# VH-VL binders against Coenzyme F420 hydrogenase subunit gamma (frhG), part 6

Target 1, 258 residues: Coenzyme F420 hydrogenase subunit gamma (frhG), of Methanosarcina barkeri (p80491)
Amino acid sequence: TNKIKIGHVHMSGCTGCLVSLADNNLGLIKILDDYADLVYCLTLADVRHIPEMDVALVEGSVCLQDHESVEDIKETRKKSKIVVALGSCACYGNITRFSRGGQHNQPQHESYLPIGDLIDVDVYIPGCPPSPELIRNVAVMAYLLLEGNEEQKELAGKYLKPLMDLAKRGTSGCFCDLMYDVINQGLCMGCGTCAASCPVHAITLEFGKPQGERDLCIKCGSCYGACPRSFFNLDVIPEFENINEIIANALKEGESDD

## First folded at step 20 (VH-VL)

Design j2 (from g1 with heavy chain Y56S)
Fold by ESMFold2, last read:
Structure j2 (fold): chain C 258 residues (1-258), chain A 120 residues (1-120), chain B 112 residues (1-112)
Amino acid sequence: as target 1 above (258 residues)
Amino acid sequence: QVQLVESGGGVVQPGRSLRLSCAASGFTFSTYGMHWVRQAPGKGLEWVAIISYDGSNKYYADSVKGRFTISRDNSKITLYLQMNSLRTEDTAVYYCAKRGKYWEPWFDYWGQGTLVTVSS
Amino acid sequence: DIVMTQSPLSLTVTPGEPASISCRSSQSLLYRHGNNYLDWYLQKPGQSPQVLISYGSNRASGVPDRFSGSGSGTDFTLKISRVEAEDVGVYYCMQAYETPRTFGPGTKVDIR
């Protein structure tokens, strides 16, 4: 019934994660009409101070030489109940972790950091950008986590758990995480998206099976965020119909007050 | 079935160049990163370099960086090591090595090696 | 670079008796999924190295049961329960945790 306060905090990013959120079209308008107030977004609104927020969606990595950005990310943590690293740049740094003057594929200087190196982060949404659907689903589940009944909060917690576990795991995303979390779990479909996403060409496929060179990996997390199965949540499969109904209701009709 | 055969070793003077080759067979060469490892006579093993499956990315040990170039030709199923500005401390048996299947990092196959001797 | 050390550097064993080789790394080789990026190799006289143990404890294909690996993090041990004549050679540990890959100095195993 009551709206939550959300904000978009833009660090060193291309705005593509915000655009992906916006690609939910009328679903975004419905969410803002019924479930959430956008209280901060310098790209879309003229509010200039960082307000109290229930959910902060943080896009981009932090440039250490930009002292205002460093202060803004710290203020964001203080004023937010939930901090979400939106996109691979915020989660892992993506290619922004490269430094100058070093040997390729092993950054030696870090001027841009993922936000988790500076503040505690509650949820990761990897991808460059993450799909509009993933961002939408996380937004709905964040609403339920904060304003839902106890059954809804428990469902939201189950849904978000893999993304929260990613945030606890750290700010480095090795392709070998994909091997352990997807391939060893029998979840790989052989689509090749991981290989296509690798900026250093450490990954290829042979007969539909990924091949990888840990030695060349720059820990950018691009493959992990691009894989449709990398944080697949087996625990909520029995709730699939319930989740689909909740999402559909949120996008087409407001929830009942009772 | 998997076979790696190095060639191109010999005796050269300091400051000169050599190119080593590693002919591969028995696996899909174009999907594997490849490595060079060397061993000075009577000494231990030293990792030298890696090249990505398509040749687009390379990494070198500090001892050879700037002097050696790793390369590959997937159409000829061959790995190369161009060694320039050779020093006496580069004297070693040079092995090419293949990592394990998929993502397994250990070297499951090594060539027989080719000897490079750098002396006057 | 990760520095690898081995102890002892040389070992003479009576055939049929056990042998134990230690390997220590300057930083942890344990990755978050529980894998240790530490491998053991044997180089027999006049031959190329061959893998014995992967991930700290997994015997490679065709390696006899008398070889076993143990340890985690920074300390690893290779054990040979009954040394045979064919086990003569130099044993190396290697880390594959980060680039550049680095080897221990080797342990030469001889028979009395």
Scores: ipSAE 0.651, ipTM 0.872, lowest interface PAE 1.5, mean pLDDT 85
Fold by ESMFold2, look of step 20:
Structure j2 (fold): chain C 258 residues (1-258), chain A 120 residues (1-120), chain B 112 residues (1-112)
Amino acid sequence: as target 1 above (258 residues)
Amino acid sequence: QVQLVESGGGVVQPGRSLRLSCAASGFTFSTYGMHWVRQAPGKGLEWVAIISYDGSNKYYADSVKGRFTISRDNSKITLYLQMNSLRTEDTAVYYCAKRGKYWEPWFDYWGQGTLVTVSS
Amino acid sequence: DIVMTQSPLSLTVTPGEPASISCRSSQSLLYRHGNNYLDWYLQKPGQSPQVLISYGSNRASGVPDRFSGSGSGTDFTLKISRVEAEDVGVYYCMQAYETPRTFGPGTKVDIR
C-alpha cells in the first residue's frame, strides 16, 4: 500500500534505458499507480536539487570534466537508499570507455567512467538497453524489499542477489567474465549476440562457440550486458521463472478492476 | 599440424622499409587474432603487435607505434608486418605467434622467426 | 605497462638436481575468477620459444612432470625437480593480464 520513491538520474547516456523502462506500457502505469512515485526524472532541464529517494535509477556514465555531473552522482548516492546502475554505460562504461581512445584497449585518460568508480552501487541492470521486463522486475522487487511481508522480502532478495553480486564485483566487464559466467556454465546458446555487440571486434564464433581476444578487450561490458544469460544462476532458475510469473500476474491486477 | 612460417627478413639500412609475411596452416586462421613478437640478438623477448581476427582492430607496442603496420589477408591465410622508418634498435628475429583455442591467452604456437638486421 | 622481473638471471645446475626460477610482476595478475594471467616459456638454443606453463600452474601438452609452476598475484615460481640436459635454454615469464604483453628478462639455465 505504501509507495516507494523512485528517481531517474541521467548522466552521459542516450536515454535509451529510460525509454526501455517506458516500454512497460500498462505495467509502468500500474507501478506508478500502486507501488512507486516518480520523484525525479529530468533529461532536458537541469534542476539543482536531488530529492530523497528510495531507489535511484542512474543511466549513463560520468564525464569527469562535467563538475555538475560529478556532484550530482555523489549527491544521488547520499540521497538514495538503493542506487541502481541502469544499463551497461552506468555499470561498466560500455563504449564510452573508448570514446576518444587511440590504439589503446585500456585508455587511462578517457573522460568517462561507470558510476561505480565514483560511488557505491547496490544493483546492476546491464544491457544496452536492458529489457523492459528486467527493469520492471527490479522495480517491483525493490518495492517488495522495502514494503513487502517476510515472504515477499525473501523472494525479492533471491531475485536481486545476482544483480547485487554484479555490483559488488566491480565496474569492468571483460569477455572473460562472459566465459566464466555463461560459457563455462553451459548456458551459451550460440546466438552470437556477444560478437555482434563488441565495439572493438574482439569476439567472433567458431563452430558455434565464442572466440575472444583479451588483448583487444576494453573491458566495456557490452558483451556481458547483451548476453541474455549473463546473470542467470543454475541454482535459482526455478525460482526466477516462478518470480517472473508472479510479477506478470501482479501487474495485471489494475486491468481487472475496470 | 599448426604451422607458422615467417619470411621477408633481411639486411636494410636505417630509414628504409621492409615487409614480413607469416604463412599459417593447420587451424582456422580467420577466427584468431595474431601477434608479432621480436627478439634482438642476445636479448629477451618483446611483444610487438596484435591484429583482430578480421583485421579491423590493431594494437602496437609503443616502441613501434606509428612506424609499423600489422595486417592480414584471410583469403591467403597470411599475416603481415609492414616496417617503415627502420632503426638499428629494430634489429631482431621476428616471430609470429598464435594464442590458444577460444579465449586462452598464452602463445601455443610460434613460427621459426625471420631475422631483420638494420645496419649501415 | 606491467613490469616483469626474474631471479636469478642465470644459473648453472648439476644434472639431476632441482632448479627454481622466480618471476615478479609490478601488479597482480590474478583475475577475479581465480586465474593468474602468467605463462612460462622455454627457448632452447637455436629454437623458438615454447610454452611450458599456462595460468601460472597448468603444464602445456607434452611438458614433462618435472616442470611445475606455482604462485599467485605478483609472485610466481617455476620449478624443475630434476634438471636434464634437454632443459638448457632461457626461461621467460610473460603476463597476459593487460596489453602490451610483457616478458621477464629471461633466466639462462645451463648444465655444469
Scores: ipSAE 0.649, ipTM 0.887, lowest interface PAE 1.3, mean pLDDT 84
Fold by OpenDDE, fold request of step 21:
Structure j2 (fold): chain C 258 residues (1-258), chain A 120 residues (1-120), chain B 112 residues (1-112)
Amino acid sequence: as target 1 above (258 residues)
Amino acid sequence: QVQLVESGGGVVQPGRSLRLSCAASGFTFSTYGMHWVRQAPGKGLEWVAIISYDGSNKYYADSVKGRFTISRDNSKITLYLQMNSLRTEDTAVYYCAKRGKYWEPWFDYWGQGTLVTVSS
Amino acid sequence: DIVMTQSPLSLTVTPGEPASISCRSSQSLLYRHGNNYLDWYLQKPGQSPQVLISYGSNRASGVPDRFSGSGSGTDFTLKISRVEAEDVGVYYCMQAYETPRTFGPGTKVDIR
């Protein structure tokens, strides 16, 4: 099978998502050895030409006052088969929504948008940062979706479905989404991560359950991205064993050395 | 049982200040954002302000921005509304209101209200 | 701000007869998971407001079955199947979709 082409496209952000991907250690090496070539990454090389890619991992939000960034994200969509919003900044804007300009060294940069407001996005990976495992798994599933047999493609599709559905929802993430998707479904663990992640203190815990103020929610998606039970899809549970087996097999050489 | 009791209302001249209080009981006050809602005599309801559970975040209606300050003391289980530069149009019964549980946005409990009259 | 309107502004009803109040919002109050962030309140004479209906159609605890809410998006209706003397007061719709919260002007319901 042919290796797929993956690019990391960095917009406005801290690069924490890329670091999270790197935290896969030998797993990442295995992916790069057998399944994917990293063909674009500004962190590694200052190459401005965006190549054709099978998968674009886009980190960060887009500054509207940065013309180059706006053009780059549009070009990314044109040059990529699959566009992945990597991290909550890319998905929902996250803390970048607080920007009002005036910050050094570029005070004219006033407003930032999640990438979905500018281009079509295929997959969301919420988190700040997303877990290394999730990023890795999405990469593996992307490979299977593109290069796998029919059965593998189907399974990959099922695995990615929740994240694809997130992309379809748009670029706004409300705490009420957690209420609906997690708490009301009996999936809440009472860990308090959502409350801790809320930048505007709209969420707190009472009796082990989150509660919050819609009036204070800025729909930044931080809580949703931080929740360990977010975007959990009950419909894929019957396939979890098969999916995990496929991932394990794909990474078995790397995992054995770790 | 949940109780909200407003106090501090009275008659005041335009330009003066007044501080309202709302004493809460019967629920975990420190985990709830709290609201002020007012009603001019013979008129409808108007949302005034919200404060987060810990007091770190606040929003106001445009009609009161820059003049009113919402605050709270969780140790005293009390909500406050400092009203400065009062105007005749601020004349109203002021209610403190509690939202429902979890993410329920409706006001499930209201105080009896306290009347503020601004007149020359 | 979301503008709320109600019709009629006043209603006189014979006891036992039905009543219907309309509420409209300038923007949709429907969220993607299916909830309408529209509430109905009743303020009886000399009392504080009390919630009747939440999420457009959910009766609050203790609210009689004769009260019902319907509608979605921008158009909502509160119905009282058989009006009783205790139902006298002013009815308000309120949107909780975004801040600031806004109320309708109210509908005064009286008994003939």
Scores: ipSAE 0.787, ipTM 0.957, lowest interface PAE 0.5, mean pLDDT 91

Design j2 (from g1 with heavy chain Y56S)
Fold by OpenDDE, fold request of step 21:
Structure j2 (fold): chain C 258 residues (1-258), chain A 120 residues (1-120), chain B 112 residues (1-112)
Amino acid sequence: as target 1 above (258 residues)
Amino acid sequence: QVQLVESGGGVVQPGRSLRLSCAASGFTFSTYGMHWVRQAPGKGLEWVAIISYDGSNKYYADSVKGRFTISRDNSKITLYLQMNSLRTEDTAVYYCAKRGKYWEPWFDYWGQGTLVTVSS
Amino acid sequence: DIVMTQSPLSLTVTPGEPASISCRSSQSLLYRHGNNYLDWYLQKPGQSPQVLISYGSNRASGVPDRFSGSGSGTDFTLKISRVEAEDVGVYYCMQAYETPRTFGPGTKVDIR
């Protein structure tokens, strides 16, 4: 089978998501050796032109006052088969929704949007940063979706479906999503991470569960991204063993986070 | 049982200030955002303001923004509304309201209200 | 701001007869998980408002079975199957979909 082409497109963000991907250590090496070529990554090489890619991992939001960034994200969509919003900034805007300037001191950059407001996004990976394992698994499943046999493609599709559904929900990251996907499903472990992550103090804990104010929510998605149970989707549980087996087989010579 | 008791209402002239209080009991006050809702005589209900559980975040209706300040003292289990630059149209019964449990957005408890009359 | 409207603004009902109140919002109150952020309140004469229906159709605790809420999106209805004397008051719909909270103008229900 052919290796797929993966690119990391860094927009306005801290690069923490890429670091998380790198934290896969031997797992990442395995992916790069057997499954994917990293054809674009500004942290590794200063490449001017965005190449054609099978998978674009887009980190960060887009500054509207930066014309080049706006063009880059559009180009990314044109050049990529699958566009992945990597991290809560790309998914929902997260901290960038109330930021001025980016990593560079540019106060004229006043507005940032999640990438889904500018282009069609296929997959959301929420998190700040997402877990290394999740990013790794998405990469493996993307490979199987594109290059696997019929059975592998089907399973990969099932695995990615919840993340694709997140992308379909749009760029508004209300705590209501966390409520529905985690709390109402009995997946909440009362860790308080969601409350701690809320920049507007709309969430606190009471009796081991989140207590929230809809009226104060700015839909930044921080709570959803920070929750360790956000992607523990009940829809994937029936396929859990199959998924784990395929991932384990793919990474049998690499390092696993589990 | 949950109880909300408003106080501080009265008759004031336009341009003056008044401070309302709402004493809360029967629930964990410090984990709830609290609301003020008002009702002009013979009129409908109007949302006024919300304050976060720790008082760090506040939102106001446009009609009162810049003039009213919502605050709270969790140690005293009391909600406040400082009303400055009062206008005749601010005449209303002011209610303290509590939302439902967890994520429930509806107001499950209301105070009896306190009447504020702004007149020349 | 979301604009809420109600119809009728006043209603006189014979005890034992049914009543129906309509509420409309200027935009959808339906969230993707299926809840409508629409509440119904009753304010009896000389009293504070009290919640009757939440999420468009959920009857609040202690509310009699004769009260029911229906609708989705922008159109909602409160029904009283058999109006009682104690049901006299002003009924308000309220959206909790976004800030600021906004109320309908109210529907005054009287007994004939």
Scores: ipSAE 0.786, ipTM 0.954, lowest interface PAE 0.5, mean pLDDT 92
Fold by ESMFold2, last read:
Structure j2 (fold): chain C 258 residues (1-258), chain A 120 residues (1-120), chain B 112 residues (1-112)
Amino acid sequence: as target 1 above (258 residues)
Amino acid sequence: QVQLVESGGGVVQPGRSLRLSCAASGFTFSTYGMHWVRQAPGKGLEWVAIISYDGSNKYYADSVKGRFTISRDNSKITLYLQMNSLRTEDTAVYYCAKRGKYWEPWFDYWGQGTLVTVSS
Amino acid sequence: DIVMTQSPLSLTVTPGEPASISCRSSQSLLYRHGNNYLDWYLQKPGQSPQVLISYGSNRASGVPDRFSGSGSGTDFTLKISRVEAEDVGVYYCMQAYETPRTFGPGTKVDIR
């Protein structure tokens, strides 16, 4: 019955994560109709001061030389129950790890950090961008965690646990993390996305299996965020149909009865 | 069976150059980063350099940076070390080394080594 | 750079008796998931090095079970339960936690 208050806080990012959220189309409208009020989003709403929020979706990394951004991220933590690092830039720094300053706009801005280096973060949604479905599913589970009954809260907690565990691990991602979370778990499908995303060419494939050079790794998290299996959650497989039904029910709009 | 065979060592004067080669066989050379490690006579081991599987990224120990160049030719299945501006402290047996399978970081195969002596 | 030290630098062991070698690093080699990025190598006389122990405690393929590794973080130990003649040589620890890789100074093991 009650809606939760959601905000989108934009740091140093390309806005692609917000666009991915928006690609839920009618699902986004349904969420805003029934489950959430958008109380902050400079690109979609005219509220310009950071308000109290239940869930803050933070896109982008923080530039240390942009003192207003540093204060805004601290204010976001203070005013939010749950802080979500949305996208690999917010989680791990991603492409902003290569910034050295001197860029055309604001050339004095040269040090960029993932948001977890400055504030405590509760949930990571990695990806560049994360899929619209993943963002939608996390939003529904966040609602259930905050406003659901005890069974729904337990299910939401199980769904979110891998993403919360990522936040607890820190702001760097190594190919060795992918090894333990995906490859050693038998979840690797041999797609090669990790190798293609590595900016330092530390990863390749042999016979469909990743090969890694830790000596060359810069811990940027690009491979981890790009892997579709890096947060696969085996604990909820027995609940798979229930989870799908809950999400489908939450998102149904315009569904014909025939 | 994996083999690594170094060659090109010899006696040279300080300030001169020398090129080492490491011929590889028995594994898919083009998917492995490769390393050089050296050992001065009667002394311990010192890591020298790494090159990525495709040659696009390289890292050097401070003791050789700017003087040595690691390279590879995947079509010839050969690793190289170009050593310029040689100093007497570069005198060592030079080994090429291969890391373990997949993500295993230890050196599971080493060459027999080639001796480089820098003296006047 | 991570500095690696070993103790003792030399030891002489009566055949059949145990040996113990210590290795210390200037910073922790423990990564999350519980992995210590420390490896042990043996260089027999006239040969190139060969790996004995990976990740602080895992014996490499073909290494006898009389070799064992233990420790975590900054302090590591290699033990040989019964030293044999073929175990003579110099033992090195190496960190693979960050670049550049660094070796300990070596421990020469010899038979009395």
Scores: ipSAE 0.582, ipTM 0.847, lowest interface PAE 1.9, mean pLDDT 85
Fold by OpenDDE, look of step 20:
Structure j2 (fold): chain C 258 residues (1-258), chain A 120 residues (1-120), chain B 112 residues (1-112)
Amino acid sequence: as target 1 above (258 residues)
Amino acid sequence: QVQLVESGGGVVQPGRSLRLSCAASGFTFSTYGMHWVRQAPGKGLEWVAIISYDGSNKYYADSVKGRFTISRDNSKITLYLQMNSLRTEDTAVYYCAKRGKYWEPWFDYWGQGTLVTVSS
Amino acid sequence: DIVMTQSPLSLTVTPGEPASISCRSSQSLLYRHGNNYLDWYLQKPGQSPQVLISYGSNRASGVPDRFSGSGSGTDFTLKISRVEAEDVGVYYCMQAYETPRTFGPGTKVDIR
């Protein structure tokens, strides 16, 4: 099988998403050894130009006043088959949009934009940071989507579908999405993660259910990214075992070469 | 049953200060953001301010920003509006309002209002 | 800020006759999941406002079925199928789409 080319593109952010990716430890090493080449990552490699990539993992939001960043993100789209918004900053702007310089979070802050406002994005990986496991799994599925057999491509498509659908929704992450996708669907388990993640204290819990203030919501997407039941797709449930098996097998194949 | 009772209104001169209170009952006050809405005599409704459930976050209408301060004491189940540098155009009945349950944004309950008159 | 407008500003209706009030917003109040963040309130003489319709078309608890809300996006309508004496007051539309919340100017409804 051919190795795919993966690049990590850092816009404006804390690099927490990259750290989360790196936290995949041996699993990430196996992926990079057997399935992917990291062809661009300014943090790890001294590459000055954005190369052609199969998958671009884009971290952070884009500062509109930084012409170079704006050009870089456009270049990334041109040179990538699949563009992944890695993390809630890239997806929705998150705290980078609203909290620069220690300012209070306000919707009027527009200097930093999620990448979807500037380019077409194929896949969202929400989270701050996303779990290492999710990032890894998306990478594996991206590989299978590009290089797998027909069965593998189908499964990969099913797996990625919820995240692809998120990308189609746009760059606003409202708590109303949690209401619609989780609470109204009977999926809320009252864990309180959404409230805990809210940077503007627009969410709290009452009787095990979220209470929210639309007037205070800055559409940062933190709550949605943090909710363990968000971007849940019922259609993939029957395929969970198969998907997990594929991921497990992909990760094991690299062990035989050690 | 939900009750909101405003108090503290009165007649004041321009430039003076006044503090309004809203006593709440009948619901878990500490889990709801609260609003102030005002209505000038013979005029329409105007949104004034919101405060988060814990008081950590606040927004104001531009017309009152920098002059009014919304606050709350959850232990006393009371909402406050500190009005400084009052102007004649601040003359209005001031209502405290509660939003609906969960994510419901509409005001399901209003107080009776308290009249503030700013006159020289 | 979202600007809300209403028409007419005043309406005199014969009891038993229908009434219709229009509300328009300067931008769409429709969210992607299908809800319009538009509410209707009635303020009866000497009383506080009370919610009639939420999300553009949801009748609030205790509100008679003669009241109905319709519309989507930027254009909304409140209808009273048969106006009664108790319906006298000022009707306000309000957007809850973004902060600050903004109200329409109100429509005064009287009975002949």
Scores: ipSAE 0.829, ipTM 0.948, lowest interface PAE 0.5, mean pLDDT 90

